# Miniprotein binders against q96jn8r1131to1294, part 54

Target 1, 164 residues: q96jn8r1131to1294
Amino acid sequence: TLEFLENHGKNILLSNGNRTATRVASYNQGIVVINQPLVPQLLVQVRIDFLNRQWTSSLVLGVITCAPERLNFPASACALKRAAWLLRGRGVFHNGLKICEKFGPNLDTCPEGTILGLRLDSSGGLHLHVNGVDQGVAVPDVPQPCHALVDLYGQCEQVTIVNP
Key: E = the ipSAE of ESMFold2; O = the ipSAE of OpenDDE; V2 = 0.75 times the mean of E and O plus 0.25 times the DockQ between their complexes.

## First folded at step 6 (miniprotein)

Design ya15
Fold by ESMFold2-Fast, scan of step 6:
Structure ya15 (fold): chain B 164 residues (1-164), chain A 82 residues (1-82)
Amino acid sequence: as target 1 above (164 residues)
Amino acid sequence: SPEEIVEEVKKLIEEAMELAMKGDLDSAIQEFKKAIDIVKKTGDKRLTDAVQKAFDAISQGDPWLAELILDEALELAEEKSE
């Protein structure tokens, strides 16, 4: 089954058989990674369980192309640079650059209960799913192998892996 | 000791960044000024430069840039103190 890796950001506590991640301090150091590569057609989904509205922004999700099992994770996923393709707010980011200005809904405003999904299509396109609805291709030609990443940043203090 | 000064700078920066991420940029700026006043005493040029650049980013209304600047510099400073 899909689980979060035991290697994670310093502020994360895993529970529920490593299927729930909770950030227990501050607003950062909350990166978690799924325990297996994101292979084409695998849909990885997380539910937003808890939002702390004292913070001004929320979760980031995407993929990384480096091996995550022994990574020393930075404070935020954006610091991963070339290894990461990330969705933050309404933007798509790679290597410190915004490569798409407006894609999908604003992730900073998704309420508790929202289910966010990542999937690769057969051409290597990365798709975002929101509450079961495919938002389209956020990133074409993602290098493989890659791993699904969630950064419990800012408001988002808890997520749980959910089945499709 | 330099290690104790690094820990104090780190604490001030962490407090400043939390204020910035809550939307209180004015209070964040005041805490950053405290960090700038003492960071030179660490003898860590990279950390000193990063704190100054992060302060500049916060002052321009960009706490996201400040965090990216600080991330690597704080990690390297912690390695030296271990």
Scores: ipSAE 0.539, ipTM 0.759, lowest interface PAE 1.4, mean pLDDT 88

Design ya16
Fold by ESMFold2-Fast, scan of step 6:
Structure ya16 (fold): chain B 164 residues (1-164), chain A 82 residues (1-82)
Amino acid sequence: as target 1 above (164 residues)
Amino acid sequence: SPEEIVEEVKKLIEEALELAMKGDLDSAIQEFKKAIDIVKKTGDKRLTDAVQKAFDAISQGDPWLAQLILDEALELAEEKSE
């Protein structure tokens, strides 16, 4: 069973058997990580439950290659630098560099109820799924082991893990 | 001390970033200008350059980039203090 790790950003509250993550303050300190490494064939999905439109941008989704169980999470996923490959807005980011300008839909505008998925293909390519539709390879050759990460940043204040 | 100044600057920048995230760019810019005034007086060129670049990022509507620039600069400043 997929769950969010008990180790998470300071503003996160876990509920629903650690399958729902809520950011209870500010716009940041909202990183959560799935409890199992992202291996080929595994599809990890989260549903956007609540958006607070007080904020100007929304969730970040991606993978990290460092061990998350005892990590002191930074205020935002960008501070993980070389350890993280991140999807934000329409961009793909690694180590402070925008490595793709336009990939998939704009994550800043996905409405409540949107289901976002991460999957590794057999060649180690990271795929984004949006409402069941594969958007293609966002990042080729992701180092392994890696772990699926959601940064409840900005507008996105709640997500829930959903089964395929 | 340099550490006290870094903490003051960090607080102003964190306030500016939250304002920018609320869409209040004008107030964010005002808080950043206070941070720039403080760091200019320290003579620390690396920190001053980093705060200026972060200010430029905020002015362009990119608080994510601003945070990344500042995190790197603050890590370097902490190393110097050790």
Scores: ipSAE 0.474, ipTM 0.714, lowest interface PAE 1.3, mean pLDDT 86

Design ya17
Fold by ESMFold2-Fast, scan of step 6:
Structure ya17 (fold): chain B 164 residues (1-164), chain A 82 residues (1-82)
Amino acid sequence: as target 1 above (164 residues)
Amino acid sequence: SPEEIVEEVKKLIEEALELAMKGDLDSAIQEFKKAIDIVKKTGDKRLTDAVQKAFDAISQGDPWLAMLILDEALELAEEKSE
């Protein structure tokens, strides 16, 4: 049921029934989006399959509130200037501005096998889950509809959607 | 055509950012200097200003700001190059 959209960054190759995304070149152009809106209580999870440590920094995770099916993706999710809430490293970013200095674990240091999840609570709060553990509300009052986004940036070259 | 110069500048910027992402800031700076020399000849003030700001950010120890500035500028340059 849950798949990555066919509209994705140009360095992405989808496989495994569009449940695995691989970045096949460079460090960027690796944005993928889940094919269904993130509705309250839906837990979307991805597993980090492969890290290439020639690169600094790693994946970015978050939501966008614009329609993703025909979106022209920038080279990095952090370049999105409208309707984006992103988790990068320890920071929370809204439309390119850092709105929280330290939230949850450092995403740049999560090892292969880590399962990262996004969930919207009944009050519109966006939660990050790490290996099944709820990290709390990263972003309150996310507008709906919104869509879960993963940017296979830097070290993270492969992720797979996993069921709860 | 101006299109070929924009492609050359884009390639140098992409190579510089890739070096920065590998942690080689000194080599990234050298590639940025090549891009600055070429981009000044394009007459594209937006692209020239963005490359200059990115160079300044790298020199100040902030490569991530440099990447954000360049990503935005390159997207806009692709639209306006034709």
Scores: ipSAE 0.357, ipTM 0.637, lowest interface PAE 2.2, mean pLDDT 83

Design ya18
Fold by ESMFold2-Fast, scan of step 6:
Structure ya18 (fold): chain B 164 residues (1-164), chain A 82 residues (1-82)
Amino acid sequence: as target 1 above (164 residues)
Amino acid sequence: SPEEIVEEVKKLIYEALELAMKGDLDSAIQEFKKAIDIVKKTGDKRLTDAVQKAFDAISQGDPWLAELILDEALELAEEKSE
């Protein structure tokens, strides 16, 4: 069963059997990580439950390749540098670099109820799924092991893990 | 004390970043100016440099870069206070 790890950003509260993450303060310190490695063909999905539009940007999702169980999470996922491949807005980012300028929908504008998914293909390519639709390969050859992460940044204050 | 000054700088910075992320860059810039005025009193050159670089980033409309610059510098400043 997929859950968020109990190790998470300091502004997160987990509920619903660790399947719902709520950011209870500010706009940052909202990183959560799935408890199982993202292995090929496993589809991890989260639903956007609540958006607070006082903030100018929204959630980031991707993968982390360092061990997350004891990690002291930074304020935002971008600070993970080499350890993370991230989707933010319409871009794909790694180690402070934008490695793809237009991929999938603009994550800053996805409404409440949107279901976002991450999956590795058999060649290690990271796929984004949006409301069940595969957007293609965002990142080729993701190092393993890796874990799916969600950064409840800015507008996105609550997500819930959902089954396909 | 140095610890009290570091805490005041952190409060000003966190308030400035929240204002910037709400889209209020003018108020964020004013709070950053207060942080710049007092950060030198910490004696922490890394933190002082980081606050100045973060101010430059916010002034150019990039609060995300400002946060990234400050995250490591503030963590290191806390470690020095032990």
Scores: ipSAE 0.567, ipTM 0.769, lowest interface PAE 1.2, mean pLDDT 88

Design ya19
Fold by ESMFold2-Fast, scan of step 6:
Structure ya19 (fold): chain B 164 residues (1-164), chain A 82 residues (1-82)
Amino acid sequence: as target 1 above (164 residues)
Amino acid sequence: SPEEIVEEVKKLIEEALELAMKGDLDSAIQEFKKAIDIVKKTGDKRLTDAVQKAFDAISQGDPWLAELILEEALELAEEKSE
């Protein structure tokens, strides 16, 4: 089943059978990746378990289209130099460039207990789900294979994979 | 040595970014000034320019852009000092 890969950011500790990721230091170096490709109709969900309000901004979600098992992760997902599509705050980013100014709710303000989901539709559109509600297509026509990524950045210090 | 200077600059930048991410932009700016003074000693114009651009970004309230600029520049500087 769904787990976080053992290859992750330097500040991550995995627990709960690799289904919980905790960032144990600072505000960055918190990237985790799901252990299997995001195939169409698979809904990958994580719950925000703990927010540390000393930090500004919060978690980033998205997909990468490179093989993650041996990838050397940067300090922040937005610095990835390979194909990456990321949701941060209200924005959609591709390889560090903001390609949409406002999509869905502001991820910087999601409270503890929020469940965030990623899903590809049959046309390769990447969807964000928030507490079970489909926010629509954030990124059309994502190349495959792709892998779901969570960056435990800033306030978000712990997430857990939850099943539908 | 170049390796020692790059490590010192990296440490100051990381401390400055952490302060900025806590919302303490004034303290972050002070730490960046120290980093600029030291990075000039490397003779690496690209790194010096990047630290200056990151300083400008922080001064304008965008520490996220500063982090992106600096991560790329420090990675390149570390490769060069191998």
Scores: ipSAE 0.484, ipTM 0.728, lowest interface PAE 1.6, mean pLDDT 86

Design ya2 (at its last look DockQ between E and O 0.81; V2 from the best seeds 0.73)
Fold by OpenDDE base, look of step 6:
Structure ya2 (fold): chain B 164 residues (1-164), chain A 82 residues (1-82)
Amino acid sequence: as target 1 above (164 residues)
Amino acid sequence: SPEEIVEEVKKLIEEAIELAMKGDLDSAIQEFKKAIDIVKKTGDKRLTDAVQKAFDAISQGDPWLAELILDEALELAEEKSE
């Protein structure tokens, strides 16, 4: 069963069998990691449950290749400078550096109810899915094992893991 | 003390970023300017440059980038204190 790990950002409250993450304070400290590593053809999806419009920006999606159980989470995924690939807005970032300017839809403008997915293909390419639609390869070669990461940032205050 | 100054700068920048995240870039810029003025007085060039870069990010409306730069700045400050 896919769940968020108990090791998470300090502003996160887990519920619903650890399938729902809620950021209960501020705009940051909201990183969560999914327990099972991504394997080829496994589609991991989260639904945006609630947006708080007092903040700008929104969630960050990505993967990490370090051990998530031992990770001391920074306040924001932007500070993950090792073994991290992140999707923010329309950009793709690797270890804090922007490696792609425009990819897929703008994550900052996804409304509540949007279902966002991550999937590795057989070649190690990381795909973004939006409402079930494959947006293409965001990262062509991701080291394995890796774990899906969600940073409940800015407007995004709640997400839930959903089945495909 | 130098440590107290760094802490004050940190607080100002955190406030600035929060203001920016609320969409109040003008207020964020003002708080950052205060931080810049303080850090310049320390003579720490690396820290000053980092804060300035974070300010530039805020001025461009990118608080996320500012957070990244701030994290780097704080890391540098901690290294000097050790």
Scores: ipSAE 0.725, ipTM 0.869, lowest interface PAE 0.6, mean pLDDT 93
Fold by ESMFold2-Fast, scan of step 6:
Formats: C-alpha cells, structure tokens, sequence
Structure ya2 (fold): chain B 164 residues (1-164), chain A 82 residues (1-82)
C-alpha cells in the first residue's frame, strides 16, 4: 500500500491513512515523499484535491535519490541539489538547473481533479502521466534507488494518492 | 546583535517572498529594500550580495530562485563557523 512518509515538510498534515497530504500554512514547506522506492513499472499517482488561487505557481513532481526517512526538507524542492530531478511548470530541473525547457503540460495550470503519475520504464526513464496519458520520458537513466516526491507549493494545498 | 540582525532580515525576506507569491510585487520590493538597508549597515558583503540577488530574482518573477538563494545565505550568516 502506497502512503506518504511521516517525514515531510513542516507545513504538511497527513490524513486518510497517510494517503492525503494537506499544506496547512503559507506557500512552501510542503514536500512529501512516497513510502516505497519507485521501482520500474510501479505507477505512483496523486490527485490534485485543492488549489488556492491566491498563490502564484503550483505543485512540483519528481524523484530524489537520497534516503528520505530522516531528510531535513528545504522550504521548496528546488533547493534539493544533485539528489533530485523535478518537474515544475513546463520545465525539467536537476541540481537547480533547467535541463528541459518544455515538457508535458504546464503543471501551474492543471485543475483540481487532475491525476499526475510518475513511473520508471525498464531502461530507467522517468515518465510523467497526466490523467492516465503517458507524456513520455522526462528524464533518462534515473539513478536507483529513487523515491517519488511531491512538493505542495503555491496553489496546490492538497493531494491524495490514487491507485492505478 | 548580529543574531538579531539576521533574524530581522530573515523575517523581512520571508514576508517579501510571500507577498510576491501572492502577486504583490510592489509590496515585496518595499520589504526587500528594508532588508537591503539593514544588511548594508552590517558590512557583511556576502549577506548583502545574497539579498541583492534575491531582490533581482523576485523582480524577474522568480520567487523559487529567491528562496533558494536565501536558504543558503541565511544559514551561512547564522552559522559563524562551518
């Protein structure tokens, strides 16, 4: 059973058997990590439950290769260096650098109810799925083990893990 | 004290970034100007440079970059040695 780890950003409250994450303050400190490594062919999905349009920008998805159980999370996922590959807006980022200008839909504009998924293919390519549709390879050759991460940043104040 | 100055600057910057995240760039810029005035008085060039770079990032519409710059600089300023 997929759950969010008890170790998370300080503004997060977990509920629904640790399958729902809510950011209860401000716009940041909202990083959550899935409790199991993202192994090839495992599809991890989250649904956007609530967007607060007073904020600019929105959630970030990605993977980290460091052990998440005791990690001191930074205020935002973009501050994670070397250990993270992140999807924000339309960009793909690694080590704070934008490595792809335009990939998939703009994550800043996905409405409530959107289901976002992360999956590794058999070659280690990281795929983004949007409402069941594979967007292609965002990052080739992701180091393993890695863990799926969601940063409830800006507008996105709640997500829930959804089974495939 | 130096510790009180770092704490005051941190509060001003946090408020400025939050204002920018709400789309209120004018108010965010005013809070950054207050922070810049304070750090200039300290003579701490690294902290002043960091606040200035964060100001530039906010002015260009990038609160993510501003937050990243400040996370590292403020930690370093609070920590006298490694």
Amino acid sequence: as target 1 above (164 residues)
Amino acid sequence: SPEEIVEEVKKLIEEAIELAMKGDLDSAIQEFKKAIDIVKKTGDKRLTDAVQKAFDAISQGDPWLAELILDEALELAEEKSE
Scores: ipSAE 0.348, ipTM 0.642, lowest interface PAE 2.4, mean pLDDT 84
Fold by ESMFold2, look of step 6:
Structure ya2 (fold): chain B 164 residues (1-164), chain A 82 residues (1-82)
Amino acid sequence: as target 1 above (164 residues)
Amino acid sequence: SPEEIVEEVKKLIEEAIELAMKGDLDSAIQEFKKAIDIVKKTGDKRLTDAVQKAFDAISQGDPWLAELILDEALELAEEKSE
């Protein structure tokens, strides 16, 4: 059902029916996108499978509102300057601008086994879930259609899509 | 030429960010200081300010933020040199 798109960062290897993404080199070039757009009541969840603590910083979560199948992804999600909302650490970023200093837990401290989720509410608000617990609205009005994005950055070397 | 200077700054910054990502903050700082000295010679105030702010981010252990700050500034400097 839910899969990572074949169009992804250069250092990504897809496996497990395209439900698992592994960064196989360096610390970047690890952007992956979920194949179906977010709609109200669809919860997209990924599990952190493997962290390499030799790198600094960790994964970035977010959404993009442009069609992802033919995008030319940058090396890191921080370079997404158009049509992107990102959650990194405790910060929320829109097109490269930090719009919230502290939201939810610090993603850089999430251990292996953590399940992270994204969904839209009926008002277009983007919610973060952590281990099944709704952290509230990170972004109040995301344009649709949008797709969930994960950047396997730094420490984060493998994630798997899991069902709610 | 301005293009050669910007390319040298870009290379030093990329090396510094990789060192910081590997946890070698001391080496990252030393490489970044080289980039700061060189970028001042461009006369590009916006690029110089961005490199200095990115250096502060590296010094605080946040290379992702350093990449964020530099991405726009380096792209603009490269486009203008054309």
Scores: ipSAE 0.670, ipTM 0.844, lowest interface PAE 1.2, mean pLDDT 89
ESMFold2 (binder alone), look of step 6: mean pLDDT 74; pTM 0.652

Design ya20
Fold by ESMFold2-Fast, scan of step 6:
Structure ya20 (fold): chain B 164 residues (1-164), chain A 82 residues (1-82)
Amino acid sequence: as target 1 above (164 residues)
Amino acid sequence: SPEEIVEEVKKLIEEALELAMKGDLDSAIQEFKKAIDIVKKTGDKRLTDAVQKAFDAISQGDPWLAELILDYALELAEEKSE
């Protein structure tokens, strides 16, 4: 059973059996991590439940390769540097660098109800799924083990894990 | 004390980043200028340079970069305050 880990950013409140994450303050400190490693046959999906449009950017998602259970989370996922491969806006980021300019839809404009999924293929390529549609390989050869991460940043104040 | 200065600068920069994330870059810039004035008075050139770079990032419309630089600047300030 997929849940968010109880170790999370300080502005997060978990509910619904740790399947819903709500950011209760500000625009940051909203990192959550799935409780199981992302393995090639696992599709992890979250639904955007609530957008607060007073903020200018939105949800970031991706993977981390460090152990998340006791990690002291930074304010934003980008600060995880070498440990994280992240999708933000239209870009793919690693170690604070934009490694792809345009991949998939603009995450800053996905509406409430959008279902975003992460999956590793058999070659270790990280795929983004949007409303069930595979966007292709965002990051090849992700180091393993890795863990799916969602940063409830900016506009995105609530997400819920959705079964495939 | 150095610890009190770090907390004041952190508060001003956090307020500036919230304003920038709401799209109010003009107000964010004004709050950042207050933080810069404070750090200049400390005589800590590395901290001043880091805060100035975060200000430059905000002024160029990149609050994400400013937040990353701020995280680094606060670590520098903690080192100096010991």
Scores: ipSAE 0.471, ipTM 0.716, lowest interface PAE 1.5, mean pLDDT 85

Design ya21
Fold by ESMFold2-Fast, scan of step 6:
Structure ya21 (fold): chain B 164 residues (1-164), chain A 82 residues (1-82)
Amino acid sequence: as target 1 above (164 residues)
Amino acid sequence: SPEEIVEEVKKLIEEALELAMKGDLDSAIQEFKKAIDIVKKTGDKRLTDAVQKAFDAISQGDPWFAELILDEALELAEEKSE
């Protein structure tokens, strides 16, 4: 079964059999990673459980290509550099660069209850799903193996893994 | 001392980033200007350059990118100052 890895950002508390991640302090140090690699056609989904409107911006989703089990996570997913491809707001980011200006809906405005999904297609394209709707290919040719990553940044203080 | 100056810069930057993340960009910019005023006293060119670039990111409303710029530079400066 899909779970968040016990190695995570410093401000994270895992519960619900490691299927719920809560950021318990500040706005950062909230990176969590799914325990199994994204294999083609596996849809990994998380539900936004709680938004704290004290903060601007919200969660970041993406993939990490280095081994996450023993990684010392930085304060924010952007600092993972070459190891991560990230979706933030409407942008796609890799290695400190915005590689796509506008992709899909604005992740900063998704309400509580939104279900966000990540899936690799057979060609290695990374897809974002929002409430079951495929938004298309955000990143082509993702190196494999890779793991789904959620950065509980800013407003998003809790997410839960949900089944398709 | 360099150690005291690096700690002051780090404190001002952390305060500025938190203010920006609360949506108070005007206060964040003011705190960041204080960091710019003193960072040159560290003698750390990498940190000074990073603080100036991060200020531009904050001014454009991008604290997430400012953290990217500052992360490694701040860690390295703290190590060197000990």
Scores: ipSAE 0.490, ipTM 0.723, lowest interface PAE 1.0, mean pLDDT 88

Design ya22
Fold by ESMFold2-Fast, scan of step 6:
Structure ya22 (fold): chain B 164 residues (1-164), chain A 82 residues (1-82)
Amino acid sequence: as target 1 above (164 residues)
Amino acid sequence: SPEEIVEEVKKLIEEALELAMKGDLDSAIQEFKKAIDIVKKTGDKRLTDAVQKAFDAISQGDPWEAELILDEALELAEEKSE
């Protein structure tokens, strides 16, 4: 069963058998990682449970290629540099560079109840799914092994892993 | 003390970023200017340049970019002072 790793950002509290992550303070220190590698065709999905409109910007999601079990997570996923490919707003980012503009819907505006999914295709392309709809390839040829990552940044204060 | 100065700058920057994330850009800019004033006096050109770039990012409404710039520079400055 998919769970969030017990190693996470310092502002995270896990509940619901480590399937729900809540950020309990501030706007950052909210990185969580799925407990098993993202292998081709595995669809990892999270539902946005709670948005706090006090904050600007919202959740970031993507993949990380370093081992997450003992990683000292930075305050925000942007600091993971070469190890991470990230979806933020409508951009795709790697190592501090925007590698794609205007991909998929704007993640800063997804409402509560939105289900976001990450999946690798058979060629190693990373796909974003939104409410069951494949948005296409955000990142081609992701190095493996990799792990699905969610950064509960800004407005997004709670997510829950949901089954396909 | 260089260590005390780095910690004070870090604190001001963290306060400025939180204000920016709340949409209070005017207050964020004020706190950031305090950090710039302090860091100029250290003579650390790399840290000063990074803080000024982050200030520009915040002024453009991009605290995520500011955080990226500052995280690396502040970590390096902290390591040097230790």
Scores: ipSAE 0.493, ipTM 0.719, lowest interface PAE 1.2, mean pLDDT 86

Design ya3 (at its last look DockQ between E and O 0.09; V2 from the best seeds 0.00; counts 0 for: pae O 4.3 > 1.5, pTM E .669 < .8, placed apart)
Fold by ESMFold2-Fast, scan of step 6:
Structure ya3 (fold): chain B 164 residues (1-164), chain A 82 residues (1-82)
Amino acid sequence: as target 1 above (164 residues)
Amino acid sequence: SPEEIVEEVKKLIEEALELAEKGDLDSAIQEFKKAIDIVKKTGDKRLTDAVQKAFDAISQGSPWLAELILDEALELAEEKSE
């Protein structure tokens, strides 16, 4: 079964058998990681449960290639640098660089109830799924092993893992 | 001391970033100016340049980029002060 790891950002509280992550303070320190590597054909999905619109930006998701069990997570996922490929707002980012414009919907505007998914295809391409719709390959040839990461940043204060 | 200065600058930057994420760019800019004034007094040009670049990013509506730059700059400043 898919769960969030016990190692997470300091503002996170896990509940619902570690399947729900809530950011209980501020706008950052909200990184969570799925407890198993993202292997080909595994679709990891989270639902946006609660948005606090006092904040401007929202949820970031992607993959990290470092082992997450003992990482000291930074305040936001963008600071993971070369270890992370991230989907933020309208773009795809790696190591502080925007490597793709206009991939999928604007994540800063996805409403409560949106289901976001990450999947590797058989060629190692990272796919984003939005409400069941495959957006295509955001990042080709992701180094493996890698782990699905969600950063409950800004508006997004709660997510829950959803089975397909 | 260098340690006290780093902690003060970090607090001001954290407050500025929170204000920016609330959409209060004017208040964020004012807090950033306080951090810049303190950092300039240290004589650390690398840290000063990084805080200034982050300030420019905030002013142009990119708090994400500002946070990335400042996390790296503060990490380097902490290493130097130890």
Scores: ipSAE 0.503, ipTM 0.733, lowest interface PAE 1.3, mean pLDDT 86
Fold by ESMFold2, look of step 6:
Structure ya3 (fold): chain B 164 residues (1-164), chain A 82 residues (1-82)
Amino acid sequence: as target 1 above (164 residues)
Amino acid sequence: SPEEIVEEVKKLIEEALELAEKGDLDSAIQEFKKAIDIVKKTGDKRLTDAVQKAFDAISQGSPWLAELILDEALELAEEKSE
């Protein structure tokens, strides 16, 4: 079953059989990674459980292609300058550089209860799902193996892995 | 000590970024100016330049860019001191 890896950001507490991640301090140090690599038949979904509106930005969602089990995570996903494709706000980023100005909905405005999903298509394209609705290809041809990543950044203080 | 100065600069920068993420750019700018004054005393040109560029990014309303610049510079400073 899908779980968050024990290797995670410093401000994360895992619970619920490692299916729930909570940021227990500050606004950052909240990177978590899903324990299984993405494959075309796998849909990884997380629900936004709690938001703190004192912050202006919210969670980052994406994939990382380097081995996550012993990686030293930076304070925020923006500092992943190697082997990362990220969705933040409405933008798509590769290794810290914005490669698409507008894709899908604005992640900074997703309310509590929103279910966000990531999957690969048969061509290696990365798809975002929002409440079960496919938003299309965010990133064509992501190298495999890759792992889904969530940065509980800013507003986002808790997410839970949910089954489709 | 040099270690204490780097830690103080790191704390001030973290406070400034937190204020910017709360949307209080004016307070973030003031806190960042304190960090600039301290980092100039180190004589570390790479770190000083990075902090200045990050200040410019925050002043232009881009805390994402500021965080990216500072993470790289602080990692390099930590590697040198270890």
Scores: ipSAE 0.207, ipTM 0.569, lowest interface PAE 3.9, mean pLDDT 84
Fold by OpenDDE base, look of step 6:
Structure ya3 (fold): chain B 164 residues (1-164), chain A 82 residues (1-82)
Amino acid sequence: as target 1 above (164 residues)
Amino acid sequence: SPEEIVEEVKKLIEEALELAEKGDLDSAIQEFKKAIDIVKKTGDKRLTDAVQKAFDAISQGSPWLAELILDEALELAEEKSE
């Protein structure tokens, strides 16, 4: 069963069998990691449950290749400088550096109810899914094992893991 | 001196960013306001605008953007003071 790990950002409260993450304070400290590593053809999806439009930015989605159980999470995924491939807005980032300017839809403007998915293909390419639609390869070769990461940042205050 | 002013602003901004990283946005905003007041007194419009823009970014939940804006602005300010 896919769940969020107990090791998470300081402002996160887990519920619903650890399938729902809620940021209960401020706009940051909201990183969560899914327990099972991504393997080829496994589609991991989260639904945006609640947005607080007080903020401008929204959730960050991506993968990490370090051990998530031991990770001391920074206040935001943007501060991850190693072992991180992230989708923020329309950009793709590797260890804090932008490697792609425009990819897929703008995550900062996804409404509540949007279902975002991550999937590795057989070649190690990381795909983004939006409402079930494959947006293509965001990262062509991701080291394995890796874990899906969600940063409940800015507007995004709640997400839930959903089945395909 | 202009250099001293820039250094003071830098310190305030660094404190603000640190507070934001800790989740204390209210305190961060207060420190930024102090910085804004100082830069306004310099008469440097470009620097003032940059700090204001950075303030807007952090107040809207984007401290990373604020850092990017400020890095460029402060670099330019230091070049002028040299």
Scores: ipSAE 0.024, ipTM 0.403, lowest interface PAE 4.3, mean pLDDT 88
ESMFold2 (binder alone), look of step 6: mean pLDDT 72; pTM 0.626

